# VH-VL binders against Protein PARTING DANCERS homolog (PTD): the designs that were tried, part 43

Target 1, 248 residues: Protein PARTING DANCERS homolog (PTD), of Oryza sativa subsp. japonica (Rice) (q6l5b5)
Amino acid sequence: MERSTHSTGWTCLPPPPPEPAAPGRGVCAMSTSWRDKQQPSLINFIAAFLAANSYRLNFLSISPDFIFNNGELSVAFIFETNWDCQNEGAVFSRVNMLKRQLKHLYVVVAVPTKEQNESFNRSYHKYGMKLGFPTFVPVTDPEMGFEKIVKIAHALGVCKQQDIISRLKNEREQAVQCTDSFLRVLTSIPGIDNHDANALAQAIGSIEAIAKASKKFILENTDLSTDKAETIVRFFRDPQYYLSPKIN
Key: E = the ipSAE of ESMFold2; O = the ipSAE of OpenDDE; V2 = 0.75 times the mean of E and O plus 0.25 times the DockQ between their complexes.

## First folded at step 25 (VH-VL; framework fv_amivantamab_arm2)

Design z6 (from y1 with heavy chain Y101S L102S, light chain W32S Y50S; at its last look DockQ between E and O 0.01; V2 from the best seeds 0.00; counts 0 for: pae E 15.5 > 2, off the site)
Fold by ESMFold2, look of step 25:
Structure z6 (fold): chain C 248 residues (1-248), chain A 119 residues (1-119), chain B 107 residues (1-107)
Amino acid sequence: as target 1 above (248 residues)
Amino acid sequence: QVQLVQSGAEVKKPGASVKVSCETSGYTFTDYGISWVRQAPGHGLEWMGWISAYNGDTNYAQKLQGRVTMTTDTSTSTAYMELRSLRSDDTAVYYCARGDSSSDAFDIWGQGTLVTVSS
Amino acid sequence: DIQMTQSPSSVSASVGDRVTITCRASQGISRSLAWFQHKPGKAPKLLIYSASRLQSGVPSRFSGSGSGTDFTLTISSLQPEDFATYYCQQYYEWPYTFGQGTRLEIK
């Protein structure tokens, strides 16, 4: 009946290690030699775009132009930002070399002019169709090309585990502290106090619904002044305000 | 010149099926996928699905839940969309559209096919 | 699915006016947004892709801006031929989705 030793299983085990403190999508490695050949405005765009999408950017000496890694899967990219009609085969020779080294490889090619697009299409039929399967993705400009690179990396699930974990964490935090987060966002708007925020919560219910609400709807369903209603509409619809959100 | 030409208007009864064709010309058919988009009277545009002209892979809107089949015929450069078990709320103009080579935006559209479902 | 919300639902404006239409995505879509013009009896026409890139053959009075979740189509000097319904559309992920549309009426 009485045990001379205590039950030691659960109470004797060390606590599990803490989970990672900050969410992120993954790591993007950019080739230093590729970077040094590009216009500074493109590099600035890429760095800002990666930061806005929660990627950590590293500059490394690597064979492809980019590698995206999320711990489970690596995907590599060749990114030709300006197709050279006079040296068409060079891209395909590089692809042939790298595809034997890399399990997941994509080739993104900027062909902004009609002549470059036609040159690429001819070269693809001549050289690219003889290659096995890496996917070639022609684009009209380098900024669009990099946006496509990130989309491909997401579709392959390179960042999928982190994104899922971040969504689940945000959902739990929203469920537990939704009212507090709601009021913090609304009172961060100049001229909006706790009374105004509570009136909006009661009448409209959510930040998403408030962001979609018309000035007329706000005025009809709350006791907010015309000036306050205009400020709320501007805050959520002015791209300058919304591009720099103050809370989740 | 790149063109997408769709089949003519159709009148159907509830429970029937309709198959709309989209004949393409002026580009290499297998280099692009084809999306289908519809617009019911008084409503906005609704994406129905996509098919790869290269390998026949498809992705359908969940709302259409196994009622839609998209196919291609590479020899005629034609895409097809079949919608089965028609309802009155399937009355719409149906469009085929090609994605741009660089942006995935729909740069070329067919002229539209009116499908009317009425008793 | 990514919901696209347009505002306003309709606009009445005079020739020469500056008109602004907004579009909000329910999650970040980067710059994967297109704007279409749709006139009665015609297929939709692509105006803007990648949020801000003008499609070939579209007049330069049309412009787009935005990234992430908030986007704007601007017509800098409204012309009589600009009477139409305008749609935004995300192509960031399947299923592609459209805004509800904005009717532009020329007074």
Scores: ipSAE 0.000, ipTM 0.406, lowest interface PAE 15.5, mean pLDDT 78
Fold by OpenDDE, look of step 25:
Structure z6 (fold): chain C 248 residues (1-248), chain A 119 residues (1-119), chain B 107 residues (1-107)
Amino acid sequence: as target 1 above (248 residues)
Amino acid sequence: QVQLVQSGAEVKKPGASVKVSCETSGYTFTDYGISWVRQAPGHGLEWMGWISAYNGDTNYAQKLQGRVTMTTDTSTSTAYMELRSLRSDDTAVYYCARGDSSSDAFDIWGQGTLVTVSS
Amino acid sequence: DIQMTQSPSSVSASVGDRVTITCRASQGISRSLAWFQHKPGKAPKLLIYSASRLQSGVPSRFSGSGSGTDFTLTISSLQPEDFATYYCQQYYEWPYTFGQGTRLEIK
């Protein structure tokens, strides 16, 4: 019984001849690393979908999963095709890194089940994500996710580039200002450093929430010391904290 | 092609300041951050700090706080690193590096700038 | 600060050898780890990012693995041009930190 090893020869389909650049054509760069982790069926779907929408697909070694270039505008996408509760830390770590560098970042996450969706929502708060920075796009399936990616990329490309950039810049600036203010407030508390502030931001997410957080909650959800946690609680809840004689 | 081109070697006296430039090309400058890394003779790589070319946010290594200033000029797509109050132990090759598009990994580096601090 | 500890500090190997370098973080850094090759008089070169992603243009003989605190760089078959110093670097949180380096020398 001769086991015929069907060598599935990946016939590299020759890139279709560059059709004349219809108005609005862009380039989609797909991460080779991302590609290699996906099912071939999804890659084929993406390729076909891009072609149908007049995007050229390039495979590149890039850190985002996708970069769409519409003229001078580049939009980056993180695309989690299968939400894994065990990998949430890695996803948000990546998001946190990229959002500091990239002007335009979107995160598309496939959460087909209620459990995954709930997990995602919890993780979103756990890792201190601010609404809209970056924009998260939960979807039910990867195909839908990619369609949304293309729609977002297209919309940003066709809109007056200046207006969109300005808007996004303003949004980002506002978000940064909020973050800075947050850190400033927390680090103004004696004994609280940037690390502590960031930990609190990740665990609790807002000054208001921190002000309402119990000492126990802080200790359970951050690496802050008991003393620091107590200081935080006193700072926000103890009116006498500011009146207490500075023990020289 | 993405390139980072740094300014030439510098010789400075203790107490002086040095400003190293990093001219970028081949990509949208404001889409990435720039980190500065140095290597003293016989030592490893040391991260000095980071600046966002998008919003100007910075983060400096604690040991360099107060002495280092990173800036960007979007009109020329150039990043700058100024180090003040130079000491002999600041003698090093200084590198600028672009963060990776998907992470803060440094995917493109300048050629390096030797800064020598000597009496 | 997150401390990055590489092992070994130096390794002697021959062309064709399999070489493994490890990097341990003092705390969990997920996959926010990069590997660099550094040759004298040259700029460092990114080899691996996100712990296991191969940088464009880097030979496939280089590979990275690991997550959390323990990471590994592997050179499957050492080439003459691979003799250099290798560094791991975390970019999980500020400040970014490098390992002390691993010098790979010819045996």
Scores: ipSAE 0.006, ipTM 0.490, lowest interface PAE 10.7, mean pLDDT 85
ESMFold2 (binder alone), look of step 25: mean pLDDT 92; pTM 0.937

